# VH-VL binders against Nonsense-mediated mRNA decay protein 2 (upf2), part 8

Target 1, 242 residues: Nonsense-mediated mRNA decay protein 2 (upf2), of Schizosaccharomyces pombe (o13824r41to282)
Amino acid sequence: LKKNTAFMKRCKSSLTSENYDSFIKEIKTLSLKKFIPEITAAIVEGMMKCKATKDILSSVKIVWALNLRFSTAFTGPMLANLYCALYPNPGYSLCHESYFELKQNENEVSEKDRSSHLLKVRPLLRFLIEFWLNGVVGTPEDFVSYLPSTDSNDKKFRKPWFEEQNLKKPLVVLLFNDLMDTRFGFLLLPVLTSLVRTFSCELFTTEDFEDKETLELVNRLNPVVWRTYLRKSLNSYVDKLE
Short names: E, the ipSAE of ESMFold2; O, the ipSAE of OpenDDE; V2, 0.75 times the mean of E and O plus 0.25 times the DockQ between their complexes.

## First folded at step 1 (VH-VL)

Design t08 (framework fv_tocilizumab)
Fold by ESMFold2-Fast, scan of step 1:
Structure t08 (fold): chain C 242 residues (1-242), chain A 120 residues (1-120), chain B 107 residues (1-107)
Amino acid sequence: as target 1 above (242 residues)
Amino acid sequence: QVQLQESGPGLVRPSQTLSLTCTVSGYSISSGHYWSWVRQPPGRGLEWIGYIYYTGSTTYNPSLKSRVTMLRDTSKNQFSLRLSSVTAADTAVYYCARLDYGSEYYFDYWGQGSLVTVSS
Amino acid sequence: DIQMTQSPSSLSASVGDRVTITCRASQSISNYLNWYQQKPGKAPKLLIYDASSLESGVPSRFSGSGSGTDFTFTISSLQPEDIATYYCQQYDSYPWTFGQGTKVEIK
């Protein structure tokens, strides 16, 4: 199954727009079912290497094709791997210096570590937002069962995303709550600014609710309800900057 | 302006079900937030009972989970608490409250509280 | 469950005094702590969130500090309207839990 091995290598190293047609053909023709765990790890590694918008959007379409063929067998583990790449340490906020596991009292996060962190999280955050917008993921409930097992005696803090109260919240809401966490300063401001510019209409425009006090939307994935919430959060964040 | 107000019987017999309703004005319970119940036995501290998320998903304090049910009525902008098999230990002032969430979680609006006495 | 212990359980102070209340968590809760004021016969009112952030409309004489397991709440100059029971509350781990309360009385 030489072709399957080559496919996995390309997922890891060559997840580019130039290879899009080749990927789609192979997803339709190769016998990949036995290799889904390896493919989910490989594609997330490939996603971390995507810097150009065209490569990110191409990769979103490749993930969509895999989702159409394999459904939750691929999508659940893939989202779990993507989450673990974004959050390697359980309990740590993206905005907190503890994300880097610094142990020395006098050490600050170095500029090299800060720059590396921004470069790594930016594409991962964009992928999660793109996947939420196209329906690949809705809530943490979609992939919590695929997260690495934790010993029942483990007393380490768990991220709030996977507590019962947050399992059915829109993933993007939880993500921006973490991005807009001002308790530790404004560490991710460049990333937040980039995401706000990229998704201003989809996530932050509220003209439908600007003067409507009584309009109600029940569906948790209704974009107008969540655009209103995210705009309120963004306004609060901007107020704290001043 | 957001306002919450509790209503329901102030006296419940032992072994019966305690039932309270919270009416919300100035904000739609379908628009977001956790809609919560917190109780306070006379002369004691506060105990979180549970919440209902704006989508209808519920989470209850494990100490009460087997006896608690929360429901929402979006047409009336209300949410309710039912606590079954009550005993004297359930005598308390019951508050409904909105739990705001973002990077912080806190109870930002509270009802005035309703005293429920469990007595024969 | 995370256990929250307040100290003292009650105190008496004079108008103008500095009042300090402490709250200790049974495990580290980072900065995920709120402080509420409850006046007799009234619902609790949020004063401080996220360990040290003052809620809008709350007088500046109220402040909070701390992280991890040890937290303090301070009233810099006690006023008659501050007579109340004060509660800390953690939101690090579900279920959310409150301290037992500290009753502040005037001498």
Scores: ipSAE 0.000, ipTM 0.392, lowest interface PAE 18.4, mean pLDDT 79

Design t09 (framework fv_tocilizumab)
Fold by ESMFold2-Fast, scan of step 1:
Structure t09 (fold): chain C 242 residues (1-242), chain A 120 residues (1-120), chain B 107 residues (1-107)
Amino acid sequence: as target 1 above (242 residues)
Amino acid sequence: QVQLQESGPGLVRPSQTLSLTCTVSGYSISSGYYWSWVRQPPGRGLEWIGYIDHSGSTTYNPSLKSRVTMLRDTSKNQFSLRLSSVTAADTAVYYCARRGYSYLPYFDYWGQGSLVTVSS
Amino acid sequence: DIQMTQSPSSLSASVGDRVTITCRASQDISDYLNWYQQKPGKAPKLLIYAASSLQSGVPSRFSGSGSGTDFTFTISSLQPEDIATYYCQQSYEYPLTFGQGTKVEIK
């Protein structure tokens, strides 16, 4: 019992590469099935504290191990919790004014406050992209059923999490389309720059691709097709910068 | 558990096409990862040639791109390298290797290597 | 292309010595750097990934450090079985590139 409590505390505070071997051993040996909801919340909390690449990569492998052992019982709820942490207001863009609202400071949000907030959520964006590359998640359809109901008695949520047409689109494409939304200026440029640099090899390589119609590419789930799409989207965003 | 093994002719004449196959056991090549070729000329360092990913999409080193083709045969769990118009400079040990996604951005399993000599 | 430069090209040390190899990237690669060990006639073996993370099953005497453009690989106490050529490799940008290698020999 004490070992299970210690495991959950380590998920919250110690998702580091130094602890990787210990985590993998415990995932294989401890009786964790009854504690999956608590572990799901704890590991998302721990992921928000990961900044170094080695700790992020270690955490992705730990999540993969939990996925292999517990499958649907862990992965769907974990993705839903992670997505809720990144999008506190369902149906609103990361670029939308409502994203930055605080209950007590609705009318006073500075550009520095927005930048600081986005830098705090950058690890969450990175984890979702890493999970997509690793095959832990493909589309919103994989976890939408685990998201809180937007029509609940809690009147906090008044928009659906996803438009119906987006449920079967690659999650990473939706995330980058949101990051590259220029309707509210270029407030996400520092975050976008960081992520493009991090994933240049995996998401934006087009050296062996012939550019075709974007509509045809959007209708496919082939990673090569989506790399071409993402590069075109990035080029369009850069062109708007002048 | 996961094993990679190169096979193909060890001698190729100048101007011909070098052809090698990598047979993978213990993991399906269509289930994930980036299936790569890396070469090493005798007494020299390592050079990445390219990869074919789990979906069949390819990325090649620009220095070799005009001469390289990679294919896969999912029924045999194999992927192959074809390098056209070879010269003596292409003499090397050719390794197949498995490369991970961003969370595993390294080569974790390698074949034993196959020496290909370009000579007349 | 990102160029990877290793130093020294070769070294000779005694059993039990601390061995240090450096690797420099021509541009910032964050911590997307791996270290491989290659023994004569064998394929390379991964030792370190993400600049400082030890691969499972690799002895703890091997370590890596660094970020950005300058990286260090260390063997804290050289053993006879460590005789090999060591390569750094960047995974930040295509094409993937390797250092020239450092040959480690016992005196």
Scores: ipSAE 0.006, ipTM 0.450, lowest interface PAE 12.6, mean pLDDT 80

Design t10 (framework fv_tocilizumab)
Fold by ESMFold2-Fast, scan of step 1:
Structure t10 (fold): chain C 242 residues (1-242), chain A 123 residues (1-123), chain B 107 residues (1-107)
Amino acid sequence: as target 1 above (242 residues)
Amino acid sequence: QVQLQESGPGLVRPSQTLSLTCTVSGGSISSDYYWSWVRQPPGRGLEWIGYIYYSGSTTYNPSLKSRVTMLRDTSKNQFSLRLSSVTAADTAVYYCAREPLYDSSGYYWFDPWGQGSLVTVSS
Amino acid sequence: DIQMTQSPSSLSASVGDRVTITCRASQSISSYLNWYQQKPGKAPKLLIYDASNLQSGVPSRFSGSGSGTDFTFTISSLQPEDIATYYCQQSDSTPFTFGQGTKVEIK
């Protein structure tokens, strides 16, 4: 038990490349199965604190290791917690209050609250894109099967997140549409601009690569299906925003 | 199939540094595997030396930690072992081996292994 | 460090015989135990992982069992090509440690 508690604390505070080897050893040696819900929440909190690219990429590998060991038992709840943290509505019980710095029932959002929320959203969006590109999620539809039912007796599900139709759409489309809040004044725009610059090759590459080695590398790292959904989601977001 | 091949000097003088390289073919050392060194003195059992992962993270056997360094060269698809201040006790066949990150159960094992390189420490 | 003790150190048996080797850990290692075969002048070869799982391509006459501190490796019908030294190895914690080996010979 003591070692499992320490592991969860490190997930929250120490998702760094320096601790990578320690995490991998513990993932394969500790009895973590019963603590997956706590681990999924802790690791998303840790993701919010990852600023350096090396720490983000290290954390992606840690998540991949947990996915390989626990499969959908970990990945589904983890993605649900990640999406929950990205949604700016503090009233929904699906999200832990510590993910949001906004008070419930506020009519407007202060500049300080906007800046605070943006700090958390930026790394989480980067992680989401990395997970899609690295195959942590097999298809956009895989995530939908792990979303909680509004019909459950679990008090965690107090309000629906979005329409049933949206639950059948690719996660990226849901992400772009649902993160828009007039109270935040298009908070998502600076983050999306940065991500587009970072992932321009993955988002906009097509069959027009004439160098076979480059085409093979791009297709191996970034499946065409994921690039297609990301491009469609960006275009839909831009069209809606303009 | 993935194959590993050790290379380095067969003879090292006492107090010098032993340097060995493992070349990986049929697969990338940039994948999610641990790359390990294991040695075997003539007629004796196996001793694990340490491993290195993609991130460059290393773990060494405490008995050798003060003398061991492992490095990766992803451009050459190689990883290497350096053992300083060698003595006759370091005479052994040195193997490189791959260790999976784990299977779905989280278990480690060594597979495949290199052929082994005999290093003799003598004047 | 976890100490691994194998018994016997050597054994001689006839073709077709059942051969049993035991391995004892100085502390509990759950099922994190592997078995390797090493023929003279060759690198070790993985036979069994996680105490009882047969590696792909390894003949079904090889088997493993046990958990905690006591483990057993069995060859149900010894063949001439099974002449080798066999090693157990714990993967519970670093440093990873091996048993001292059991030399199997034909009578």
Scores: ipSAE 0.000, ipTM 0.391, lowest interface PAE 21.0, mean pLDDT 72

Design t11 (framework fv_tocilizumab)
Fold by ESMFold2-Fast, scan of step 1:
Structure t11 (fold): chain C 242 residues (1-242), chain A 117 residues (1-117), chain B 107 residues (1-107)
Amino acid sequence: as target 1 above (242 residues)
Amino acid sequence: QVQLQESGPGLVRPSQTLSLTCTVSGYSISSGYYWSWVRQPPGRGLEWIGYIYYSGSTTYNPSLKSRVTMLRDTSKNQFSLRLSSVTAADTAVYYCARDFEYWMDVWGQGSLVTVSS
Amino acid sequence: DIQMTQSPSSLSASVGDRVTITCRASQDISNYLNWYQQKPGKAPKLLIYGASSLQSGVPSRFSGSGSGTDFTFTISSLQPEDIATYYCQQTYDTPYTFGQGTKVEIK
């Protein structure tokens, strides 16, 4: 029990690259099955505190180890909690049933609270991209299947919103458009642009740019993203010819 | 698309050092993860040599550890393998790969290195 | 080191047949097992990771199952392009180790 409590505290406060080896050893040896809900919450809280790239990548590998041991029993709740944490209020998400009610009658959040939220969201957005690249999520259909039927206030997620979308689109197109359609989307623009530029070749194919919504996302983010993608795609093509 | 390409001499004399470079395109090795070397002697199975973390830290197969060195060059987006004191038993196709620690998703085409006088 | 044993070492089957390959670990490796396909003269290609997860772009006829020490790889309907050697790999502990491979041929 004491070792399990210490493990959860480290998930919450010490998701650092220095602790990686001890995390992996404990995931393989400790009896954690009864504590998965607590571990899920603790990991997401720890993710919000990861500032350095080395700590983010270490944490991605820790999540993968938990996924290999506990599969969807861990991964589903973790992704659902992470998704909800991206918003000051989950109801601002296009996939939540309260979206249209909140959109019409918004209460302003203080600038200090918005700044605090942005600091938490920056690492979470990077984790989402890493989890997609790492295969934790796989497809947009997989992500949707992990969303709970209701939030903590018994409000339903509007899953039909995803059913209306072309789920062949990259997960980032669906999620980033959703985030940018909120009143706070403009605060995320620099982070979203940076992430898409860094991972454009992994996130998009040439066929994706034939899709109107993908082009609209890239244009909303920045023309630089489009130019970056074209440069990377041309370099990859030249390498194949050599 | 992420691509890896091995390069280096295809013939090495016994007792010399085998040196190979892996050039990565479409992804920065500084962005994360592990970068691995795997070898395959002609007509035989696969043997993991080791990996280098994006930060430069390394882990080697204990059977080869005394002879293996891996380095990264972030300015050229490359990582390399050096294997010292080679013998005929080191004749193999050498592959580089991107390694998420738990699986290798992208592999180079492989480079045959023959150890012969 | 963790030893991986594959069976059979080779098999011959007809197009459309169900092909099964097994892999056994010398100790409990949970789900830290991958399956790779290697065609003659080519690099290995990842098909299955984490014992049962299908890699993006890989046909659905390929599947993996098992946990702990016993694992199975299945091709539900063998195609001519599936002629290859298949390898299991454990990543539970370093050094990472591969099975000896299973050569799949058409009759």
Scores: ipSAE 0.051, ipTM 0.590, lowest interface PAE 7.1, mean pLDDT 78

## First folded at step 2 (VH-VL; framework fv_mosunetuzumab)

Design a1 (from o06 with light chain D31Y; at its last look DockQ between E and O 0.02; V2 from the best seeds 0.00; counts 0 for: pae E 12.0 > 2, placed apart)
Fold by ESMFold2, look of step 2:
Structure a1 (fold): chain C 242 residues (1-242), chain A 121 residues (1-121), chain B 112 residues (1-112)
Amino acid sequence: as target 1 above (242 residues)
Amino acid sequence: EVQLVQSGAEVKKPGASVKVSCKASGYTFTEYYIHWVRQAPGQGLEWIGWINPNSGDTKYNEKFKGRATLTADTSTSTAYLELSSLRSEDTAVYYCARSYDILTEYYFDYWGQGTLVTVSS
Amino acid sequence: DIVMTQSPDSLAVSLGERATINCKSSQSVLYSSNNKNYLAWYQQKPGQPPKLLIYWASTRESGVPDRFSGSGSGTDFTLTISSLQAEDVAVYYCQQYYSDPTFGQGTKVEIK
């Protein structure tokens, strides 16, 4: 029992490459099934603290190990928690539509609110894209059944991603459409810029590669039709900045 | 234009503490991490740690953990390095640097001018 | 900790000639998921802070002259100055950011 508490404390605060071997050993040996809700919450909290690329990579592998042991019993609730952390209120944008609707004059958030929003969403967005690249999630269909229920009387709606026509679309395409939403300004520009720099090959490049193996890898991860779509969307976003 | 302006040179005795400031301008201070890097005379560069100016979160190189303290004052857009229990080996130029880094991309696009800290008996 | 080792420690190159600086990391800095090398190069002149030249191993920072180029992957990297200018006399550092930052020991480039 004390071992389970230590495990969850490390999930919450110590998702590091140095602890990777300990995590893998514990995932294989500890009795964790009853604690999956706590583990999913702790891991999402721990992801927010994970900064170095080596630690992010280790954390994706740790999540994969939990997926191997518990399958959708772990990954479903984990992805649902990640989504709810990214979108705490119903809305169409990572810009927190309900908050921005209180801003009448400019459809633009304050510098403090922007900074707070960027700090909250930055690590979670990075992990979501890493999970997509590594096969933990592909489409909204993979976790829709684990989301909180909606009720028409409450008017709390999920994003359109979870409607039947969108359930099989690549999650990163849906995510980047949201990141490039300019209705309330360019709140996410720093995040978008960083993600474009980091993942340009996998998400945005339509150029030929000299290296055939690199081209085949990129096409497996994200077909050229979606990269072309995302490139055009990015160009439109940049044009609106000017 | 992004600028990082550091406080002036300091001379300290062994066992003392030093506090170096780094005033940022030309960008939104709370959106980027501030790193501290030092360079002993005639030697290479050594990373000390980073601070997230918005949250106050920090990370330290283990070599400096317990002696280095990173803080930030968002009202003045100023980051601080405090290094305690100084010894002669701490004689170095101390730099602050900004990473273009909302997603853990710790290459440093803007640097302060450096602050020489001299520790002598 | 990823140890970064540069070679040579010092080199002298005639004006207009090619200068080549090597950097080796103790472990790979290539992140397989995005196929990018987490490596940067800096130039430092006496009495000045380092200046970013290259990131992602081969991407030139804006405003950096075209004569500077980076290459390599995994553990082996090279900075090339294709036609050395007088203002290129400096110490050059490689730096990895795959994990907590570490720097090479530096390479001093001089005009012969």
Scores: ipSAE 0.006, ipTM 0.607, lowest interface PAE 9.5, mean pLDDT 82
Fold by OpenDDE, look of step 2:
Structure a1 (fold): chain C 242 residues (1-242), chain A 121 residues (1-121), chain B 112 residues (1-112)
Amino acid sequence: as target 1 above (242 residues)
Amino acid sequence: EVQLVQSGAEVKKPGASVKVSCKASGYTFTEYYIHWVRQAPGQGLEWIGWINPNSGDTKYNEKFKGRATLTADTSTSTAYLELSSLRSEDTAVYYCARSYDILTEYYFDYWGQGTLVTVSS
Amino acid sequence: DIVMTQSPDSLAVSLGERATINCKSSQSVLYSSNNKNYLAWYQQKPGQPPKLLIYWASTRESGVPDRFSGSGSGTDFTLTISSLQAEDVAVYYCQQYYSDPTFGQGTKVEIK
């Protein structure tokens, strides 16, 4: 129990490259199954604290290792926690339906608040994308069943990600579509810029890669059809920014 | 046009503190990180730390932890570096620089003009 | 910390000739997830701040002349000036941003 508790604490605070080996060792040796709910929450918290690419990579690998050991029993709840962390405030959420409804009806969300929210969620968005690119996650089906039950009041805060028609679509595609919502206007530009800069090939390229191995890998995770789709969505968004 | 305009040169005694300002303009201040880099005379570049103006979150070079303080005022789009317990070795030109705020892009596309801080007895 | 080491410390090249600067990192700065090298190059002229030339090891910043090119991967990188111009006299720095930013010690490029 002490070891497990320590593990969870490190998940919250020390998802770094320096601690990577220790994490991997513990993931292999500790009896973590009964603590998965706590671990997943801790991991998400830890991810939010990452401050360097090196640590992001380590974190991704750690999550990958956990996924390898526990499969959807871990990944599902982890994604659910990630989702909740992405949208802690329905009224200000990137993807919540209520976000725009509130703006139109009673409480307009300030541009400052919107911008601030977008900035706060970026690290988690990156992790989500990287998990997908590393085969840890794929579609909403992977975690939708692990989301908290919502009553009628909570349901209105959820995004159409979980509609039947979207459950089998790449999670990144759905995420990107939300980011392309023109209602955010120019506030999304920095986010998009970052995504393009970081994941241009994986998300948006329609050309063949010079590296055939990379191409094959990318095609397995994000086929050209979806990359094309994402590119078009991006273009459409830009075109509407007038 | 993106601009980072820094405060003027400073002369300080050992043990004193200095506070350098960096006023940003031409872009949304809260959308990018501000880094601080110094350069001793005739020497290379040394990273001090960064601040996220939006959240106030900071990261410091271990070498400067406890002695450097990064702050940002969003109302004036100004970032500040305060360095305490100054030593002669702290004599350098101090630069503020902009980077993207996603965790991958800590390269610096815009720089301030630099602020010379001289520490002498 | 990732240590960046440039070579040579100084380089004298004739006008119109190729200048080559090398940079080595103590650890790989290649990110496996996106297959990008987290490496930048800067030019610094006397009395001026550094100017960004290259990022992602090989991508030129907007406005940077074509004669500047970056190459390499992992731990070994090269900045090449294909045809040295008078205005290229400066100190050049490599910088990694895979971890907390660190710079090479700089390479002074002069006209021979």
Scores: ipSAE 0.749, ipTM 0.884, lowest interface PAE 0.7, mean pLDDT 88
ESMFold2 (binder alone), look of step 2: mean pLDDT 94; pTM 0.954
ESMFold2, look of step 5: ipSAE 0.000; ipTM 0.535
ESMFold2 (binder alone), look of step 5: mean pLDDT 94; pTM 0.956
OpenDDE, look of step 5: ipSAE 0.552; ipTM 0.818

